# VHH binders against Citrate synthase (ctsA), part 47

Target 1, 373 residues: Citrate synthase (ctsA), of Heyndrickxia coagulans (Weizmannia coagulans) (p27660)
Amino acid sequence: MVNTNQFIPGLEGVIASETKISFLDTVNSEIVIKGYDLLALSKTKGYLDIVHLLLEGTIPNEAEKQHLEETLKQEYDVPDEIIQVLSLLPKTAHPMDALRTGVSVLASFDTELLNREHSTNLKRAYQLLGKIPNIVANSYHILHSEEPVQPLQDLSYSANFLYMITGKKPTELEEKIFDRSLVLYSEHELPNSTFTARVIASTLSDLYGALTGAVASLKGHLHGGANEAVMEMLQDAQTVEGFKHLLHDKLSKKEKIMGFGHRVYMKKMDPRAAMMKEALKELSAVNGDDLLLQMCEAGEQIMREEKGLFPNLDYYAAPVYWKLGIPIPLYTPIFFSSRTVGLCAHVMEQHENNRIFRPRVLYTGARNLRVED
Below, E stands for the ipSAE of ESMFold2; O stands for the ipSAE of OpenDDE; V2 stands for 0.75 times the mean of E and O plus 0.25 times the DockQ between their complexes.

## First folded at step 20 (VHH; framework vhh_7b2m_4)

Design r2 (from r1 with S108T; at its last look DockQ between E and O 0.72; V2 from the best seeds 0.00; counts 0 for: pae E 3.9 > 2, unsure alone 61.0 < 65)
Fold by OpenDDE, look of step 20:
Structure r2 (fold): chain B 373 residues (1-373), chain A 122 residues (1-122)
Amino acid sequence: as target 1 above (373 residues)
Amino acid sequence: EVQLVESGGGLVQAGGSLRLSCAASGFTFSTNAVGWYRQAPGKQRVVVASITSGGYTYYSDSVKGRFTISRDNAKNTVYLQMNSLKPEDTAVYYCATRYTTWSPGEYTFDSWGQGTQVTVSS
């Protein structure tokens, strides 16, 4: 009998959901997605393959993949009202907040909002996968008083996403690396944002509500904000020696160093981080600039030696995104965009096999207080 | 002043080999990345190969397996060994060094040499 009377801070180790979607095999260091190792998939498969796997349950063949891409291309456009709403935001707004708002507003345009059938939710998922990249990219442009960038139908899904961000058609290498990053961010068992989405979904609230909550969760620096923080540290340091100094200073002050450590990967580097490190090497070589790589490697060494900590995905994703021309405030929104497919899969599964989440508390407050007349 | 001087180009038959050299001066060679570009007539200049100060290499898909970039820091020289040359490899080859700014995506090779002509006959 599970001791239900025990307080478990942060729900550490608690099994909160039954799922067929994903889990983290900490023993074998695998990220299992629908029966596959995500790392193995990432070597040969792209983001749309993962989309199909998570939503349709199978790795697509070429025809299926083409159809999927065509389907998504039809969903790139967002209602004009979304642009108008985003235009009303103060210019100081963070893109994550803009994204939260944008996703929330989309719900109002769904004429079947109360329909939670699998086919309907699946359609919504594809709509969201088509529209969220647009919202991510153009929210930034709008907040910076730039004209929104229209999607290009002749580009791949990932190439178009990157294009909408930078305004420039990416090279094949850039596209490949960016797409890989989307694969790596696509799903990760039950992190806080996914749990939040399921909690919201468990009330039988709609998919938009669940994703809106997930955006709010992911915004937290303990969850999605690490990639921004990493790049800010690198930018502040400017040099390898500067970065070393910065890290030692922070450590002396017992400050947390973002981009290091993981609750699952405690004894070694996150394999996803290793993949992004390789991407960073490639980009460094092609552009003839390995400063960021050298800085990151120095940091990696320091943290290993001083704290026994290893880089997580965000640590190496940050400089990769920098080299791709992506502004820092969009790192987390891109992370969310990638995670959209996983979130949708979890919400759909929750709707299909639902039990409302209703935990209890260990009450440590005052008792027997009365209002005196 | 940064100076890059290419040499080693010439006429070669298809299937042949050439070795290009670039002598660099005016900067700390050992701490900078260097690379080779090429420009064919009527086409844009494109990267062929690069090598960072840390020794990381990049090759364009068209030359992978055929070309090898290397550097000698003691001589401030970068090399491009070109094997199994094809007519499509005909171009002016340029040596370049790194330039980087602290803005997203703002890094490129810079400080081009005069170039050396490579002609591969069929």
Scores: ipSAE 0.143, ipTM 0.621, lowest interface PAE 1.6, mean pLDDT 92
Fold by ESMFold2, look of step 20:
Structure r2 (fold): chain B 373 residues (1-373), chain A 122 residues (1-122)
Amino acid sequence: as target 1 above (373 residues)
Amino acid sequence: EVQLVESGGGLVQAGGSLRLSCAASGFTFSTNAVGWYRQAPGKQRVVVASITSGGYTYYSDSVKGRFTISRDNAKNTVYLQMNSLKPEDTAVYYCATRYTTWSPGEYTFDSWGQGTQVTVSS
């Protein structure tokens, strides 16, 4: 007896996992991270505080945070073989493809790959957190025939990451804004990429394989790249009037417009977007160019008036990343880098209380065909 | 042709005040961010304060709390009120506007004034 009432296309609405990590609370309009409101955390805490919270279970004191930063700094360098493999990629490769390849190769250097104990997976998580920013930044440089930018030990985690991308030491303001973006992107319940990571982990496969699959998932057109798409629209439009025209044209064609809407913040501006809008105002004032801000404000008004839709994080993060000197193809890889800590936490949780994902199908094909000689 | 003309500089004692003005023409002033920059002898030109078309302001750490930038779009003029002046504020002060270059992180496409000298004596 097949229970067709259990066929849920796309697993829409299915509660697929138990987790202590995060929860999208649509009733109270909050993103819960280890029991805390993400917005409350983002007001006073940095990315390394989130890393400690997700992997160690607590917000760190100053000594714990300094120790964590020292631990991560020891992991900034990648094996030379990673750089060599990335150098063999066609120059037309997308940085997300380079990232996937780099993460996959890291597994080959792990002599304890079959060990899924908490302490060993935690060590891997810190290695990945240290090395992924290097892979992200330097894959871009390699693909553009530029020399890799080496990490600087005297910079904070986020300042060093941005430095490796741009080749320039960030100002204190730039560092704080970039770090906040990493906090805001760090964890988001069970998006397709996190679910993919848990599915792979459920076979007792390794953390690197789970993250490799997560990169592949995040590259998918229906999952990642909204911040890239937002910035591409702004760049194509060039002017406030151009952007208004572009949006009205898409609306008339009923096309999806990236950067608007969110499950939790459905009837208001995503508070994370509001934080990035303030960052855009600050950066625009510092560098004396507020065209992107004017364009984004015009677009916000159009979408509110025409569709009752509001900016999500990606809408304002995109021009912020542009102002920070980040090339568009790195927006999704940076998003993945931020999400690495959440992905590691989920894989570890899956390994430590596991049941393999083994769904069924509703068979609608032919039956009883005969094999002829 | 874009023109920016600074005025209001001069010699002042430490602790004193000056108000700089910058008259702008040849572009749509009301839709552009405008800023004050300064260059001390032998140093690079650095931002002092800026103000967006929407009125959002930035101040460098060295002047925060002492300087106030403002704009009058009807007069195409930006102002810098400088209070509690210090000898370290001695520089040529430039008014500038920037244009979007459509390169990530680039904002070096500037239109500059000729500058006005501010000298703060101990």
Scores: ipSAE 0.221, ipTM 0.631, lowest interface PAE 3.9, mean pLDDT 90
ESMFold2 (binder alone), look of step 20: mean pLDDT 78; pTM 0.780

Design r3 (from r1 with S108E; at its last look DockQ between E and O 0.84; V2 from the best seeds 0.00; counts 0 for: pae E 4.1 > 2, unsure alone 60.2 < 65)
Fold by ESMFold2, look of step 20:
Structure r3 (fold): chain B 373 residues (1-373), chain A 122 residues (1-122)
Amino acid sequence: as target 1 above (373 residues)
Amino acid sequence: EVQLVESGGGLVQAGGSLRLSCAASGFTFSTNAVGWYRQAPGKQRVVVASITSGGYTYYSDSVKGRFTISRDNAKNTVYLQMNSLKPEDTAVYYCATRYTTWSPGEYEFDSWGQGTQVTVSS
């Protein structure tokens, strides 16, 4: 009999990495980002503050934040060849596959690809942060036979990103809400996509390759797409009573319902979800349409009463993105765009104190077969 | 047929108060969000305040703390209590309802009233 305490399927519970970046503290119910509580950060800080914290080690002062934004603005444009490659994709391509392809092509334009020193990887991280929003927004437009939307240099990072998606300059409220969603998605310890990025980086492969693999991982239905699934359920249901019926039907069939439960916030609503619920209330009041809010509140009640489960970030982020004018297929690509900074931080950390991942197998196949002459 | 009728406008001195009413008929008032909008001369119509069917309210920054929106579903009426009025509040005030279009970020107005003039003098 094989020693089963050496075989850990799915690596469940294995401590695979040391990191100073983030930690899911299930004991104290905290998501720790570089020593700070993510909830505390999300109340007062914007996405560029989080970028500086994760990549430079500190929350920036105003001069540092202005310099960071200027640096990112220089990286908003993508090589024309990326647009050409994306234009060759069948119009039925999945938006995450277009994103993966676009990120992969970027490596070919890096003249220092073999240099993995901290300063060079940091420069790459800023290039990726600048260019990925363009790739996300414009791959969608290309796949839908729409003209690309060029970045606007006078908009903030988050306003420009939303502008490229919708073709409209956001209001201050829309910008604030979208920026907060990027903060809330920015880093989350060692999900499969971050682990994938570290595995690739551990071979001393490049940052672009690591992120390409991370896109592929996040596309997997067991990892990404919960926010898309939530909005798809709402859209299919059309009404409050329709959504109640849909949820009761899924519960009777013991189906998983996306948007509920979180490793850290198991006994209460995810505070990040609560922030997005408040954003949904604001957007609903401004545009005078609270149907999605009413549907989501009904679903929240049903899941609490039937299963003792509470909304996670994706449950309320989905209708917020809808209210911001974001098409459903872009929800996962935006998640990836937000997570880019965390992924870059992890790859840089891996490169700077590296050990290649070399697991073994439990062999259960045939032995001693003979090759015939 | 959907009808919205605004009333309660008039001429008032700065610092004064007015209460606008919007009487609705021809639709299910209790399930619709309703808003007050205003249009100053030569300007676009902008939101002043809105109230959802669930009772959640929104106020533009220029009126927050001075105006209060409320609804009486039994009377199919929305009210706008306007206190501490300023000359810049001078406009035609409209009420309107909305419905979901199921396109991202889009909504469509179902109906507008004819408006009621509010004039605030120095």
Scores: ipSAE 0.223, ipTM 0.619, lowest interface PAE 4.1, mean pLDDT 89
Fold by OpenDDE, look of step 20:
Structure r3 (fold): chain B 373 residues (1-373), chain A 122 residues (1-122)
Amino acid sequence: as target 1 above (373 residues)
Amino acid sequence: EVQLVESGGGLVQAGGSLRLSCAASGFTFSTNAVGWYRQAPGKQRVVVASITSGGYTYYSDSVKGRFTISRDNAKNTVYLQMNSLKPEDTAVYYCATRYTTWSPGEYEFDSWGQGTQVTVSS
């Protein structure tokens, strides 16, 4: 009998789901995605390869990949109603909230919303993978009173996504780096947003509902918001010495430094962060400015020495996205966009082998209170 | 005033080598990135190689394995060693500094030199 009487704060270490999708092997330092190490995949494979692997169960050949890309290209457009709804939002709205709304609204356009068959959900997944980048990019433009940017069919999936954000066709290097970031953000076992999606899905609620909940989860600074916070710190500091000072000041005040630490990676740098650091080096070399790199390296050193903490993915993703011309408020939405494929895979798996999540509580409140007449 | 003065260009046969130099003044050389650009007739100016203050290097695909950028901070000079030159390498080569603004993706090349002509004959 599983001892279910013990309260485990945050469900730390609790096995909550059986899955074939992903596993964090902390012993071997691997991020397992459908049997492959994501880090190894990231060296030679792109985001669409990961999409195919997670949704179809196999690494695609060239023909399959081309077909996938063509399929996604057909799904780039969003209903005009989505643009209208986004246009009604206050200009002060955060893009994550816009994204939450946009994803939610998409459900209303699904004529088979109650159909949870694998093939139907798979189709939905591809639709969402096609549309969410548009919502992410154009929500920002709309909120800033800019005209929406139309997708370009002649670009790759990742290149088009970046294009819609910046309004400029990316260089080959920019495309490559951006695509790599999407790969690295694509899946990570059962973080809070994925768990949330499964919890919602466990009621047999639709995929849109699950993703909407996931957006809300990811918005939290303890989950997806760290990349924004990192870049804000860097901007505030402006110099290497400034950044050192800023960090020491925060540490003296016992403030949490965003971009450091991970529940899984406690003793070393997140391998994904290391990859983004290399990307930052490449971009720094191309553009001839390594200020951000120097700042980040200084911060890395301080945190290691003072706290024994290491950078997570967000720490180095932030300055990379900055160098790519991406606005800070879109960092988390892009993270979500990338994670869409993983979320869809988890929701689909939950629907196919479902048990409703229903935990209990350790009650520490008042007892035996009576209403007095 | 920032000054960049290129030298070392000339006529060379295919397969030959040249070494370009750029003497920099008017700014703190050791804390700034420097790079080489080239512009062929009728074409846009493109980056050839760059080196950051931290020593990180970039090369365009067309010159990888053939060209090497280096810097001497004590002399405020950046070099471009060009080996195995091809007729396609014919262009005016420019030295430049780079800096980043605190806007997303905004980088500037500044303080271009006068350029030095490199001609590679077939």
Scores: ipSAE 0.036, ipTM 0.535, lowest interface PAE 2.8, mean pLDDT 92
ESMFold2 (binder alone), look of step 20: mean pLDDT 78; pTM 0.778

Design r4 (from r3 with G35N D61N; at its last look DockQ between E and O 0.82; V2 from the best seeds 0.00; counts 0 for: pae O 13.5 > 2)
Fold by OpenDDE, look of step 20:
Structure r4 (fold): chain B 373 residues (1-373), chain A 122 residues (1-122)
Amino acid sequence: as target 1 above (373 residues)
Amino acid sequence: EVQLVESGGGLVQAGGSLRLSCAASGFTFSTNAVNWYRQAPGKQRVVVASITSGGYTYYSNSVKGRFTISRDNAKNTVYLQMNSLKPEDTAVYYCATRYTTWSPGEYEFDSWGQGTQVTVSS
């Protein structure tokens, strides 16, 4: 009998869900997605391949992939009401909050909201995968008093997403790199946002509610905010020497350095980060500026030497997104957009094999207090 | 004022070689990358090779294995060694520099040179 009377702070190490979706193999340093190594997949497969794998259970052939892309293209548009609601937000709102609101509002347009059948949820997943990029991109434009950018049907899924953000058609290299980043962010076992989604879903609440909660979770700087924080550090430093100084200063103050450390990859750099580092090199070569690369490499070295820590995905994703023309406040929203497919898969699995999450507490508060007559 | 001056172009037979030079002035050369572009008649200007301040190189697929970009910081010059030239390589070749501002997606190109004509005969 499992001793259920033990308090496990943060549920560290506790197995909370049974799943066929993903597994972090810390022993072998592998991220397993539906039986595949995500890193291996990322070398040859794109985001839509991952979408199909997570939602349909198989890597798609060319016809299936084409059909999937066409399906998603049909879902790019968002109701005008969404744009109106976003337009009512104060201009100081963070895009993550706008995203939270946007995802929440979408629920009100679902005429079958109470239907949690697999096929219905699957349809919803594709709708969300189609619409969330629009919400992410145009939330930013709206908050900056810019006209919303309409999706382009002739672009790939990833190219269109990037286009809606930047207003420019991406190059082939930019598209490839951006798509790869989406693959790398797509799924990661049971992080806080995914757990949150499952917790919400366990009440048999709808998929929109679950994702809304996930957005709120991911917004936290201990979860999704690392990429933004990294780029802010880089901007503050502005130079290689500045960055070195900044890091040493933070370390002397025992401040946490964002973008370093990983639960799975403790003894080496996250392979995903390495891939983004290569992307950064490629972009640096093309655009004629390797300052960010030099800064990041210097930081990497310092953290390795001083703390024995290695970069995670966010550390190198941040400057890559910068070079792609993506504003810093959209880094986390893009992360969420990518994670949408994983979240949907988890919620669907939860709905299909549901047990409500109901933990207890170790009570350390006052007892036997009475109201005085 | 940023200035880039291309030289070394000319007429060459297919299979031949040319070496282009880009002389740069008006900016800190050693801390900036330089790119080679080419523009064929009726086509858009496209990047063919890049070299960063750190020495990283990029080549377009069409020239990979045939062209080599290098830089001499002491001379503020970037070179493009073009080997195994093909008629398809015929174009005006330009060099340019780009740097990133501290605004996402904001880049600035320095002044373009006058270009140098490369003609490869069949």
Scores: ipSAE 0.000, ipTM 0.199, lowest interface PAE 13.5, mean pLDDT 90
Fold by ESMFold2, look of step 20:
Structure r4 (fold): chain B 373 residues (1-373), chain A 122 residues (1-122)
Amino acid sequence: as target 1 above (373 residues)
Amino acid sequence: EVQLVESGGGLVQAGGSLRLSCAASGFTFSTNAVNWYRQAPGKQRVVVASITSGGYTYYSNSVKGRFTISRDNAKNTVYLQMNSLKPEDTAVYYCATRYTTWSPGEYEFDSWGQGTQVTVSS
């Protein structure tokens, strides 16, 4: 059964799973979520609509959405022990390491950890959706010697999340924009972190362990952090001319420039990026400062003219998050928080129709060595 | 020395028009966004219109369709054209400019003017 011609480094292009959850349709240029175009959903639906769709199978009616919101609000608080554990971390810890630690510790408080029935995993998914925003926001505060920000029950899910990050109640516009970003990041077929979660789940390990592994995968320099890198470039450049200079320097050195290109939207601007560009315009006008918008538009022009590349979601999401008051180190943790619903859906799907992943190797080492007589 | 001077206020009957000006000295507007605020008697100061250096505009719902913000960078001036005025538009109008603080979500005003009174009679 050995077939050396089937060695595919990195599993590039390998179809590793069957799923009803999502699909990257490169022919029709769309991201399909449970049969719907994600972009179409993002225009009229909020994050809780996506949560219900991914976990319950349907877009909720008003009563179902109200029930879901109440369920999640009951899960906003974390056990005090989570805060205590995070407080013990060195202040130099990366927020993704704090997130990984917090998610891992939650497993120890689950009295039904061995039960993988659908209803029990669904309850865990809602607990994780409620608690991860708290862990994300407050790990940052703890690592910066700030007091944790308590959740507010009178705020919507997305408004409360942003509130915990910034310490300030968001405006209606800020809430709408942040909620949309969570929709746009919510699910994306089988990136390395989702695959990692399914691999762990395939052993019948628990949902927390699968998500812990997904956090670890997403922290990897080849996977996460493109939105952070975009904002760091903008911050380093300081001005429109500075950013033009920075981009031309990187192009002359053939360096990778984060924020451009997407597998599905190769020949045009990622429509999700276009939505975030509109958000940046709105925030810039309300805030009275459009420097970041002007910098980003200049960069868009340079990359189009020099490389024929177009912005992806991360390029415009980065300055939007900056305008919302979000510190750069939280960009990847927020991405993970948004992706939590997709990860939970994938782990549940894996548990309910499981086959353990059992790959082989192409052995290239020494053979027939003998122990000395 | 940065200075903003509002002008163009006055008494006007409902349905009338006024054009407010915000003239700047000590810096050039072309690189800064400008906001118009108003403060009605006994109320908080609220934004009514904004224009960015790139020309993007924002209007509060109460003035959208009636007010137009514009800039003339050659004259270093921002205007607020107020049409179809209503008694509820009665307020002191202020202009202000902001700059990037390079702190997430934070902005500081470069300066405020002293304001110009607009009074709309029923």
Scores: ipSAE 0.107, ipTM 0.576, lowest interface PAE 5.1, mean pLDDT 89
ESMFold2 (binder alone), look of step 20: mean pLDDT 81; pTM 0.803

